# Ledger of designs, part 2: VH-VL binders against Uncharacterized protein B0403.3

Target 1, 247 residues: Uncharacterized protein B0403.3, of Caenorhabditis elegans (q11077)
Amino acid sequence: RRHFGDEYRINTPACDIVCEGQWKSEFHANFHKIYDTEYFEIPLDTAIVKNRANLKMFCSSTIQKYSCLRNECKIQRTPWSAEKHICVGHFDNFDRNINCLSLTDKYVQRECSNVCNSIKIEISQAEIDRMAEMDFSRQEKSEFVEQNKHCNVIACYQLCHEYIISKVCIDSAVAARSVVKSYYDSYLEREYTELNKDDQDELYSSFCRRVTPGQDENEFTANMTRYNNLTLDRMKNDIRSVFSILD

## First folded at step 1 (VH-VL)

Design e4 (framework fv_enfortumab)
Fold by ESMFold2-Fast, scan of step 1:
Structure e4 (fold): chain C 247 residues (1-247), chain A 123 residues (1-123), chain B 107 residues (1-107)
Amino acid sequence: as target 1 above (247 residues)
Amino acid sequence: EVQLVESGGGLVQPGGSLRLSCAASGFTFSDYSMNWVRQAPGKGLEWVSYISSSSSTIYYADSVKGRFTISRDNAKNSLSLQMNSLRDEDTAVYYCAKEGYSDLYGTYYMDVWGQGTTVTVSS
Amino acid sequence: DIQMTQSPSSVSASVGDRVTITCRASQGISSYLAWYQQKPGKAPKFLIYAASSLQSGVPSRFSGSGSGTDFTLTISSLQPEDFATYYCQQANSYPYTFGGGTKVEIK
């Protein structure tokens, strides 16, 4: 019988995927490496802030991506993204501080990764109790914590990057630290928001809540202030120890 | 000082009932999971029961399931174990034990123990 | 249930000796193993957590090692106050299970 619809229509990529693909291709052409959100956003990619030319090149391509989304795809609102934060919302701040930020590039990837990739975090009893309610074994709890400690790793890189700035950028350290802090704070807020958007159990967002600015304690994370302070103190001590040896 | 003090032990006949209590002091009781562990005369340690800080999660050893009930009162800083249908093999010193914490992935173990209370099931 | 097998059941030693106690789990427990010391007539005392981490206040002569199924407690130079029974305990899953204990006796 007669059918309604076109059985031979070939699926084309969504407009936003095309805009994203073009941007990633331009990044590859300009920086000779593949942009991946998991590898270039945390820590903040040192190639982007290596010098003013690199920053302008990255942001020129990023502006073209968001122009593509607005004009070709008719997308008026976009969620927060690392590239949009750097290039649309805070370009002037990154540009004004580029001389300072460029001095940190050789330390962030080497020194900070040694501290932050080995970080151990304190877990509250409320979080342990919630995992027990899900009938997790202790090994499963450890694996869950390992998978969900990403926000604490982000916080560690923030503290480490700010510490490096304080050591190499005497005259503009306060302003440059503020730029880095704003980037990581916005990233943490995005992670926390994404973890909560699907009505997931509070456990999934608890590890981000304790390191995300402005978050209040709730019944699930009642001891989080204590455990947050222990984790941050360990991070600060480890960071200071590494640079004391290298000084 | 962090302390746990057990009470309620005694002599009871097979099939009888007994209620153990554990009084906590020197720490915020409502923040920690609690355990009961027993030790028969001349024998090793045997885990009996667990209760989470909020009482939402409870576990029992197979040997006591259906006969023992663990509970806590956070307002009174107390832990309880209601023991019903007691058997000769339930004869033991009963310890209450608090879970602590570690730096390694936040894993918790029994860091504080009471001195124990003796339960003897005999005719 | 996870079975914990502890060996030896007893060891006779002199002050200054190196003492090694082993503990084996019937299935993998990662590093979720604790060690306890119990003196006659006393409650157990927490010594080691996460297989190798020494509890604050415990002398450095005590050390733990191992992962998965095989674990060891070592006392590098036995002191008079170390004569006691030692227990391992897995914390990977409920029910928690203890080893049978190792009694460290005066020679």
Scores: ipSAE 0.000, ipTM 0.430, lowest interface PAE 14.3, mean pLDDT 79

Design e5 (framework fv_enfortumab)
Fold by ESMFold2-Fast, scan of step 1:
Structure e5 (fold): chain C 247 residues (1-247), chain A 119 residues (1-119), chain B 107 residues (1-107)
Amino acid sequence: as target 1 above (247 residues)
Amino acid sequence: EVQLVESGGGLVQPGGSLRLSCAASGFTFSSYWMNWVRQAPGKGLEWVSYISSDSSTIYYADSVKGRFTISRDNAKNSLSLQMNSLRDEDTAVYYCARHYEDSGYLDYWGQGTTVTVSS
Amino acid sequence: DIQMTQSPSSVSASVGDRVTITCRASQGISSWLAWYQQKPGKAPKFLIYAASSLQSGVPSRFSGSGSGTDFTLTISSLQPEDFATYYCQQGNSFPYTFGGGTKVEIK
């Protein structure tokens, strides 16, 4: 069969979009869910960590995606992604700890979600002063608040997930906590890198970057560090309070 | 002592229906993923279906998809397989089998129930 | 689907013999392979998981090895109770698939 229109076909999707689309389609077929980065990545979806068979199916599909990108699209290097971290970089670690991750998942989905999605967005006086100094528009101020909330939510899930593991997974707690910490640290590093790429100033990229205490800092960075430490302490107290029955 | 006991097998004509049941005891049924596996007379093992502990994830072999429905009742510690539009090639011993931990292995099997599809 | 090919289909052996059964996957399955023993008229019995891990209560004369696509079940010194059909099964992905079986029968 020959058709002249096939020779003039245009609007073919980019190769990487095709590979991504096949992966998302396979996710839907295998797990009967739509992949949504906002709840599959932070926290990890139940479909991925529920059992070892599901983890292996997700990762088999993910390996096919990266093979598609390398072999069909000739893309030699890809940026960090949650699925690549889990399936390509650290599969053995997730696999060895899957029993613990499975056992803790229901608490992470319920209790951690309740704590971390209800955190109050607080903006320090230093941040307010800097936004004023930089003549932020109303839209820019709103975006700043949302970026701050996003990174704090990720940090909250890390603390909460590790806390639950310490209460539920006696025999494997240290190893499983390490797996979870590495995942969230890499996720925050990716967020920092993406914000820094477009950042005209240090302000946006600082939300996801943790500042080491005791470092020689300017006044703004020092105030941000103090604020972040206070926020993390509040999160730890809220998490501990919710799980008092497991203490 | 882990026990799985299948029932509901029998003789049925092509196009007919049967409902198989598996009664579980000796373990916390609601915490385990379950499978159905079948074996035709004188032939090998064929995986039929999988159901997760909370019924959120279900898979079927292509040969039975659209005709068979797996379900479970955690309150009654029972697993079921509704078999519709039965064909001659569905003739087999049907086994109920438990998942080994969260792995894709089957650690305990029932004795099996025989389904014969014949005119 | 992942196809599992077992060889041989049957083997005739005497008590005390070393028996080796092989299983090949059509694509890589890491170590996600189990072995089962089935005696006539009975349900399969779980023998080995993760290619090489022996299930509790299974005699030490049974061993498994392999990874990726090629796997082996070995019975180091065959006993009378070992005459049965043996099946491999991949647990890597759905649908789960079994090998065709190897019948170990008395010579």
Scores: ipSAE 0.000, ipTM 0.396, lowest interface PAE 19.2, mean pLDDT 79

Design e6 (framework fv_enfortumab)
Fold by ESMFold2-Fast, scan of step 1:
Structure e6 (fold): chain C 247 residues (1-247), chain A 122 residues (1-122), chain B 107 residues (1-107)
Amino acid sequence: as target 1 above (247 residues)
Amino acid sequence: EVQLVESGGGLVQPGGSLRLSCAASGFTFSSYNMNWVRQAPGKGLEWVSYISSSSSTIYYADSVKGRFTISRDNAKNSLSLQMNSLRDEDTAVYYCARDTPYGSEYWYFDLWGQGTTVTVSS
Amino acid sequence: DIQMTQSPSSVSASVGDRVTITCRASQDISSWLAWYQQKPGKAPKFLIYAASSLQSGVPSRFSGSGSGTDFTLTISSLQPEDFATYYCQQANSFPYTFGGGTKVEIK
C-alpha cells in the first residue's frame, strides 16, 4: 500500500480475546503462573485443587470471564472448556470433594505423570486390520498414533486419578471418583468431537472414539479391557513404593 | 557480582549443531526463570525459549520448535540451549536473560548476558 | 501469537526534546508490557515493567503509560546517553513477543 507518512492505527482486539486476556492475566496474578493448557488441564493444576480458597479464587475469575463473554461480547453459546466445566457446570461437586482432591494431588502429579506421559497407544486388531485394508505406510501408522495422542493421555490420567482416589479417599472415594470421571469424560468428548470433524473414515479418531463415553460399540472397541489392565499394572508397579499394600 | 556469561557460539554450516551455555553467578540461580532471546544482524529482538526455575515448564518460539532444546543445571548454575538442524535464519547474537523469580507478580528480563554470536553459513 | 507493533521505526531528535514511542498489541495484554533500551553492540537494558513501573536506577525522565492494547514510552527531556533503540515486550502469554524497535537518532 501507498505510504504518505507515519500514522497511528488503533488495533481493536476481538471482544472474546479481551475477555480471555483478562482471565489469563488474573490467573497469572493469583497463581504466579502462565496459564498453559498442556500443563494445566491434564492433570488439573495443583494450584486449583490445593484448597477450597484456591478453587474459589480460580472460579471467581472464570465466572467473570464467562460473564464478560455473555454480557460484553453477546456470546451466549460457548464450547466446552476445562475451566467452565469446573467452575460453571460442576463447582459444587468439586467444592464438596476438595479435601479428597487435595490429598490425592501430589500422587497424581508425580505417579500419574510418570505413567501417562510414557505409555504407548494400544492399537486394536480392528484398527490394524483397517490400516492394512487402506495400505497404511509406516509414516501413516505413526500419524495415527499422533492424532490419538491426546485421548491416550487423558484416558490414562482418568484411570490413574480414579485409582489413586480409591486408595487415598476411603470414605469419599465414590463421590470423588465420579467428579474426576465426569471431568475426563467431558474432556475426551471435546477431543473426539474436534478430531472427528474432518475425519471422514473415523480411523484417525478411532482411539478417541473408543475411550469416549456414549459412543456405540464398534469394531475398534475390542481392546479396552486389555488397555485398562496394562495401564493399571503399570500404575501399580510405578506407585508400589507410595502404597504399602496394593489391593 | 551479579552476571550472566554466554559461550558456545561460532560459525556452523546449515544443518549443523551448536550448544550454547550461560553461566550465572552472584544470585540464587535456582530461584529464577530463564530465557534465551536472539537478535539477527540489524534486526530486532526475538524471544526463543523459556524454562522455569524447576524445569517443569518449558516453551519455545514456533521457529525453533523441534530443533532447539533448552535445559538447566541448578547445581552448576548453568543454562543451556542445544541447537540442531541450524538454518541461515538462525544467524544471530543469542542472549541469556533472567526472568522474574517464581511467584513474582510481574514478568520482565532484568539481567542480560553480553551475548554469543551464532553464524550459520557456507 | 500476540503481534507487537512499534511506531515510529525511527525518530530524529535533539538533546532536550520530548520523545514519545508507541507500542500496540494485537490483543489485550492488560499491563503485561516491559520496555528495554539497547545501544549498538550492547545487550538490552531493562527500563520499565507493568507498563508504567520504572526500574530502580532508571532516570525519572523515562515514563511509561497505557493498558490493554496501546502503550507509550516517553522521554521528557532527551539526553546524549538516550540515543538508542527501544523495544517493547509483552508478557501476557507465551510466546513472548517483542516490538520491532524504535531507533532514536541524533538530528
Scores: ipSAE 0.000, ipTM 0.387, lowest interface PAE 20.2, mean pLDDT 81

Design e7 (framework fv_enfortumab)
Fold by ESMFold2-Fast, scan of step 1:
Structure e7 (fold): chain C 247 residues (1-247), chain A 119 residues (1-119), chain B 107 residues (1-107)
Amino acid sequence: as target 1 above (247 residues)
Amino acid sequence: EVQLVESGGGLVQPGGSLRLSCAASGFTFSSYSMNWVRQAPGKGLEWVSYISYSSSTIYYADSVKGRFTISRDNAKNSLSLQMNSLRDEDTAVYYCARVTDEWYGMDVWGQGTTVTVSS
Amino acid sequence: DIQMTQSPSSVSASVGDRVTITCRASQGISSWLAWYQQKPGKAPKFLIYAASSLQSGVPSRFSGSGSGTDFTLTISSLQPEDFATYYCQQYNSFPYTFGGGTKVEIK
């Protein structure tokens, strides 16, 4: 048995891998696609929120996965995941707002992608100083920023998705915005938590910290409120500009 | 309806450059990963490059790494391949192809554009 | 890199014949294999994904099977429009690799 990354296995896979494999197989059977986190999670997948039937189909399989993990694998606690957030914790909220969410899908995929995938963020003097202390070359600094701006891309998609909801879902905009904001906020919290693993230098989580809800300011973010506001204002202006041209 | 159209091919000298374009229509281009695939005269298919829907993931065949650059403009529904330092062995018909996701097959292909590298 | 070997390189067949094409991977690729059909002068057409799943609109006479390293494409009753070159392609890992192709030609 061989898998991604050239890992060779000749033994029976672990219980949780079996549950995950069954879930991915069911997703493929129902949607005729292989589940890919980049394609389906940021922004929220078009197939999942296209209509109520698709949402129920996706979540039925997801509930079976977590039942498998709990009952067959005896796993009581699992980390946050996009599918668990949608189907286990917040299904009723997604279901109630599905008509609005389905209307935004085309715009999120087209218009938001253009704004958010070319995003350039401001960096603080404290972050520049820390990189200099670590002897980052010009190339290493640029690569570090590009590798660690993912959280700002997620924040941009949140702002853009909420803006679209405000334009197309007049009567249900507040509730629908709350649903997508909760999703993106939870995604950001997971990203921030992962970057704080292994006792890494605070610099590695700095870009996620300042856009993740509930995080306190530190030496890297003490003066970043101004820079974050400038970046967010630029994102908002770019989003408004795109829709002004198209509509 | 659902269509990919390549352009930018032509005759070029060894060491020269060409930029290929692929225009997408009839589907939400920004939702799909894209591939470039080539075929030398009388030979089989060879995968060249992959780009995810967001441009965050990019891969190249070893034969073109460092010389070719894949990019996309989702607002314009276009995919590009910048080809530098061209060699005789780069002579081929170049196809752009749509991938539903990273691990799904290539379900929509363009008609191809011919690149000839000749001295 | 994963090498994909197709056999045979060519098959001479008549309308109504059963045609079997094999594809072997140099290492395990699970079921992450697609099949394509290419007619002279035309772009490839997608036939099968995940080793055995038929693409919408592809005639039921086409079928795929296999897992791991050994895969087959079968045409149960060859039609005139099926004379073409067939390619397997693995998408288990990058770089993606194609088989050398099997030409199904008229007898």
Scores: ipSAE 0.000, ipTM 0.388, lowest interface PAE 17.1, mean pLDDT 80

Design e8 (framework fv_enfortumab)
Fold by ESMFold2-Fast, scan of step 1:
Structure e8 (fold): chain C 247 residues (1-247), chain A 122 residues (1-122), chain B 107 residues (1-107)
Amino acid sequence: as target 1 above (247 residues)
Amino acid sequence: EVQLVESGGGLVQPGGSLRLSCAASGFTFSSYGMNWVRQAPGKGLEWVSYISSSSSTIYYADSVKGRFTISRDNAKNSLSLQMNSLRDEDTAVYYCARDKGFLYSQSAFDIWGQGTTVTVSS
Amino acid sequence: DIQMTQSPSSVSASVGDRVTITCRASQGISSWLAWYQQKPGKAPKFLIYAASSLQSGVPSRFSGSGSGTDFTLTISSLQPEDFATYYCQQANSFPYTFGGGTKVEIK
């Protein structure tokens, strides 16, 4: 209870926290999933694209969130978010491909989760050398390993989801894969941007990293690009081995 | 003695098929990535294909994609290249070569076979 | 694809001469460059890795330098057995690509 003196006031939450909290509550109520700073338990939660009704319900709540941010909080500029990408930037693309995307729901939640959460992450020699050059503490090395694991898991889910689309979708596989690829490319770009927010070395999140065409390459950048290509191909082969029944 | 020995080369007609083999000895074959490199008569070296130590990673030059298949049998210490739909421009000496790996200070083809000649002619 | 350009395509030299061969990559390849020597009718022989590191058993008159896009192979005092064709090769990314070769021939 509020006292008229300042000492006993109940603080009102920040406006954006209220908008976010309302959206989180609706997401949990409708999909039985939790939202945190990571957003979804799976980077592209297939419950959202399980059918057209779910997509529309999810995007209705998302539109209300961004309306709340703009009209109540006077926030016009918002960073990239998974829900904004799906519902504001690319709704028509997801909607046109809903029949194909709905077929992937069981596989992404069952098979992709098993494969991608079991993936073994190895640190490249270039990354080890760079950590040594930067005099990383034990804690900093541990944080780097966990962050690298996070980006690899996201990349694995992209490859797994695209592979499933290629096996279960007729005629529309190319278009549906393009939608999923665009989503994950933006997701990984966001992760890379956040990790480099404080001018962090390129050591952080080598698999989330993107190089703008025309950007100067250094020795570390060239090595990470090569390592990423080898790692992605390894993931593709591991995914295929698990889904041999679909081949 | 570390060595690679190619075999299976010969004369084939355009559209034909040929299988090249490379026998490895004197080192732990299962620990190394392997490459095929070719050289047309009087021309320079052209990389053809790569296979990782576990066979999980495979790459091809654009000129051979869809026609050539690289494979390996670690139990037999052998590397293979299955060549289908052969063309006149595939005429070359084919070398197998060992890759030192992806560590940045040592990536190179350190051991080469003597080569096997493939001639595609009608 | 990364294009590798070697210059010159041929060089005429005498025993005892200093020979310099240049290799240029169309994009940055760090130090992921190897040099090979090939004599007529024989397989290429590995000389240098990581742009500047000499393989065991290769004579010290051979040296490599460079990083990024510009690389050089130098033979400080040419010997009779050094007349051959030399190739650079990038191993930074797939597809791996070779330079066009430089033939070192008797003047």
Scores: ipSAE 0.000, ipTM 0.376, lowest interface PAE 20.9, mean pLDDT 78

Design e9 (framework fv_enfortumab)
Fold by ESMFold2-Fast, scan of step 1:
Structure e9 (fold): chain C 247 residues (1-247), chain A 119 residues (1-119), chain B 107 residues (1-107)
Amino acid sequence: as target 1 above (247 residues)
Amino acid sequence: EVQLVESGGGLVQPGGSLRLSCAASGFTFSSYYMNWVRQAPGKGLEWVSYISSSGDTIYYADSVKGRFTISRDNAKNSLSLQMNSLRDEDTAVYYCARGSLDYEYFDYWGQGTTVTVSS
Amino acid sequence: DIQMTQSPSSVSASVGDRVTITCRASQDISSWLAWYQQKPGKAPKFLIYDASSLQSGVPSRFSGSGSGTDFTLTISSLQPEDFATYYCQQANSYPLTFGGGTKVEIK
C-alpha cells in the first residue's frame, strides 16, 4: 500500500481525480461516511455488506466510477481496489452471501481490530540481525520490518473474519469464508506485488509471499516460517479468546 | 498439568437419565470452550456438544438435540452433561475435551466415562 | 453435515515403514482439519492442526498435508509406539465431524 500512489498516480491523467472525487462524494452521500482507504479496505467496511440494498447502491456508484475512468479518461487498466473487487470481480459471490456477511459486521470492525492491532507483531531479532548484515540503510531495514508487520496484521484480519463466519454462519460458512478469503488474498497479492519491487521476497513473511507451509527453503526463509507459525498460533489464541469473552 | 476427570457413567435402562461431570484442573477453565465427544464400542469418534467459555453459546449434535443438556460452572471448574431419554444408541465412552485455542480442535481429553444403555 | 471419509480402514505395517493415511471431506473445508492418535483403551491425542501444523511434543516423523477436500497424514518411519487408530476431524463448520478412523496394525 505505501508505494501504490507513487508509481501509478504519476502516469494517470488528472481526469481520474474527477472520477474518484465523484465516487467519494456519492459514497459520503449514500453512507454518511468519509472514504478512508486505511479504514475501508481492512477490515471490509460493514456499511457496504449490511444488506443487499446497500451492496447494490455501493456497486452502482462503483460501476459509474470505472465507466468514468474508461470512457472519459481513456484508462483501460486499473490497479486492484476493494470496491473493484467487490463490485466488478465478485459481485454475485458477495450478493449470494450477504445475509451471512451482514451477521459478522458487529464483530469484525471492533473485535478483529482489537486483536490484530493490539498485538506487538515483530520479526525476530535473528531476522533483524540478518538484515543488518546486508548493505541496507537504517531506514530500509525499518521499512522491511514495518511491511512484514503489515502483512501479519492482514493475515490476522483474514483469520479473524473467517473464524467469526464459522461461529455465526453455520449453514453457509464454507461459501462465505471463500468470499472473505478471496478478498484478503487479492489484497495481499496487490500489497506483495507493490512491496517486492526489488525482488526481496526472501525478506518477507510467508503471509506476504503466500508460500505453502512445509516447503523446503533456505535458512532465513525457514526461520521466518517458524516465526510466522508462532505468530499464527498467537493470533489464533487471541482471536479465540476475544470471541469466547463476547459470546 | 492439564487434567480432565470424568465421572457419572454407569448402566441405565432405555428411557432413563444420567448426569456426567467433568472436573478440570491445571488451567484457567473459564477461558476455554468445552466439549463432549463419545465413542461407541468398536466405533469411531462422534462429537456430541459444545459450550462456550461463558456458557452463552451451546451446540448439539442432531442425534442428542432435545435430550441432552450441556452446562458449566466456572466457579467450580466443572462441566456437566445431563442425558435424558437415553437410547441403546447412546451407549459409548464419553470424553470431556478441552477446545483448542486454535479454533474447533480438541487439545486435551479426559480418560472417559462409560455409559451403557441396556434393557 | 460435512462427511469425512478415511482410507484405508486398516493397514498392516512393520517398524520402519512409511505409512500414509488419507482423509476426504464431502465439501471444501480449506485447511480446517486436525489429526488424532488413539491407542486401545486410551483417550485420543492431538497430533496435527490446520492440516499441516505439528502439535508441540509430537515427533517429527508425523506430517500432514492437503487443503480443500483431500488430506494426508504421513508417518515417515513407523515406530512401535505408533501402532494405533488415527482420526481426522474437520473444524470448518458445526456439527464437527470425524473420519471413520484408520487402524495401523503390526504386520
Scores: ipSAE 0.000, ipTM 0.410, lowest interface PAE 17.6, mean pLDDT 79

Design f1 (framework fv_ifabotuzumab)
Fold by ESMFold2-Fast, scan of step 1:
Structure f1 (fold): chain C 247 residues (1-247), chain A 120 residues (1-120), chain B 107 residues (1-107)
Amino acid sequence: as target 1 above (247 residues)
Amino acid sequence: QVQLVQSGAEVKKPGASVKVSCKASGYTFTGYYMNWVRQAPGQGLEWMGDINPNSGGTNYDEKFQGRVTMTRDTSISTAYMELSRLRSDDTAVYYCARDEYWSGTLFDYWGQGTTVTVSS
Amino acid sequence: DIQMTQSPSFLSASVGDRVTITCRASQGISSYLAWYQQKPEKAPKRLIYAASTLQSGVPSRFSGSGSGTEFTLTISSLQPEDFATYYCQQYNSYPYTFGQGTKLEIK
């Protein structure tokens, strides 16, 4: 499936578009970037954690967005979002670890993007065909390839960001890694929830979970899990190699 | 192959300090956190702290803060744990253990242990 | 600090038995849990990490499961060399903390 980002938000005919538009405009003014869910949220944008002032600016506009949704649009319940996680749910955790997180900014956007974009994280349709004799349509195979790639990109950025924290942060490395891990875990859980809601197909939701075999897995999902474990090992080696100069 | 080799047994008087060493080989020393864990006779495992050999940054358990100092010498791939103001209840086997954070695997390799006996 | 509690503290079993050791965290630790085996006068040996991932070279009769606050270590068919003390450890947050240990004794 194709994920546009805005699909994950509760929608009313005009009001929520206005709230969202104001937030995106302020984001652009403050960070000189166009907010795009698929390009901003993974990796976790280092601009917002570059210093405390940036975090406060981002979260000030985010609080205004959710106030707008609640008070002007009368929207009482909103789904998980990256900005809500950072600013409403976990602001104190990001703020307490800002010094460590800021030290990672020169690596995450450049070095992690290079590693996670260049590593072989995508299962080809030929590999899916090899894994099991199944009557999947061409569209279903394409969806499996894209979803697996999406989840592996998220996993790669999590591992890379946590690795950098372990190399550059001193006294707070474990706490800062927990903040980053919580962000990516929540992002993956959001992906899982929306896939189940839209497709009512448990197969798709399994791709974004931690890569541990389940008792009830069929041969196809077991083979996908094996492939993803091998991909994780390659990610680990590539990330370690790129950052060996920090050693 | 990865190996952690610790210094020999020590006998100390109460109030003295002890410095235990852990020499690493078979991997990039600065690429992995080094942890210190102790075990009193007949008791369980107790984490003391860790050091990032690349930066020299340390994390200590509150219980040892002010008495423990962890350092390293990157030129000889050796980590050190110094415990001061020794008490009889500091009698324990002290282990170094590598934190292979990257694999999600904590303490994948351990030193053989150093017995520290505090008695008068 | 996160408290790790193991159950039972002592366990007597026979060769061929299935044994289960439980570990409980006082707060959520996701899957950041490791299991260690320690024999007398030896350093601990890691068996499992990330709650369920078996260390290379460890026999397949060992398995781990759980997430959040409840975790289990299972030995499916106990062998003579498995009589040892077992420890769980969380590495989600500082300070790292261990369970009190489970001593597995021959019946």
Scores: ipSAE 0.000, ipTM 0.386, lowest interface PAE 20.4, mean pLDDT 78

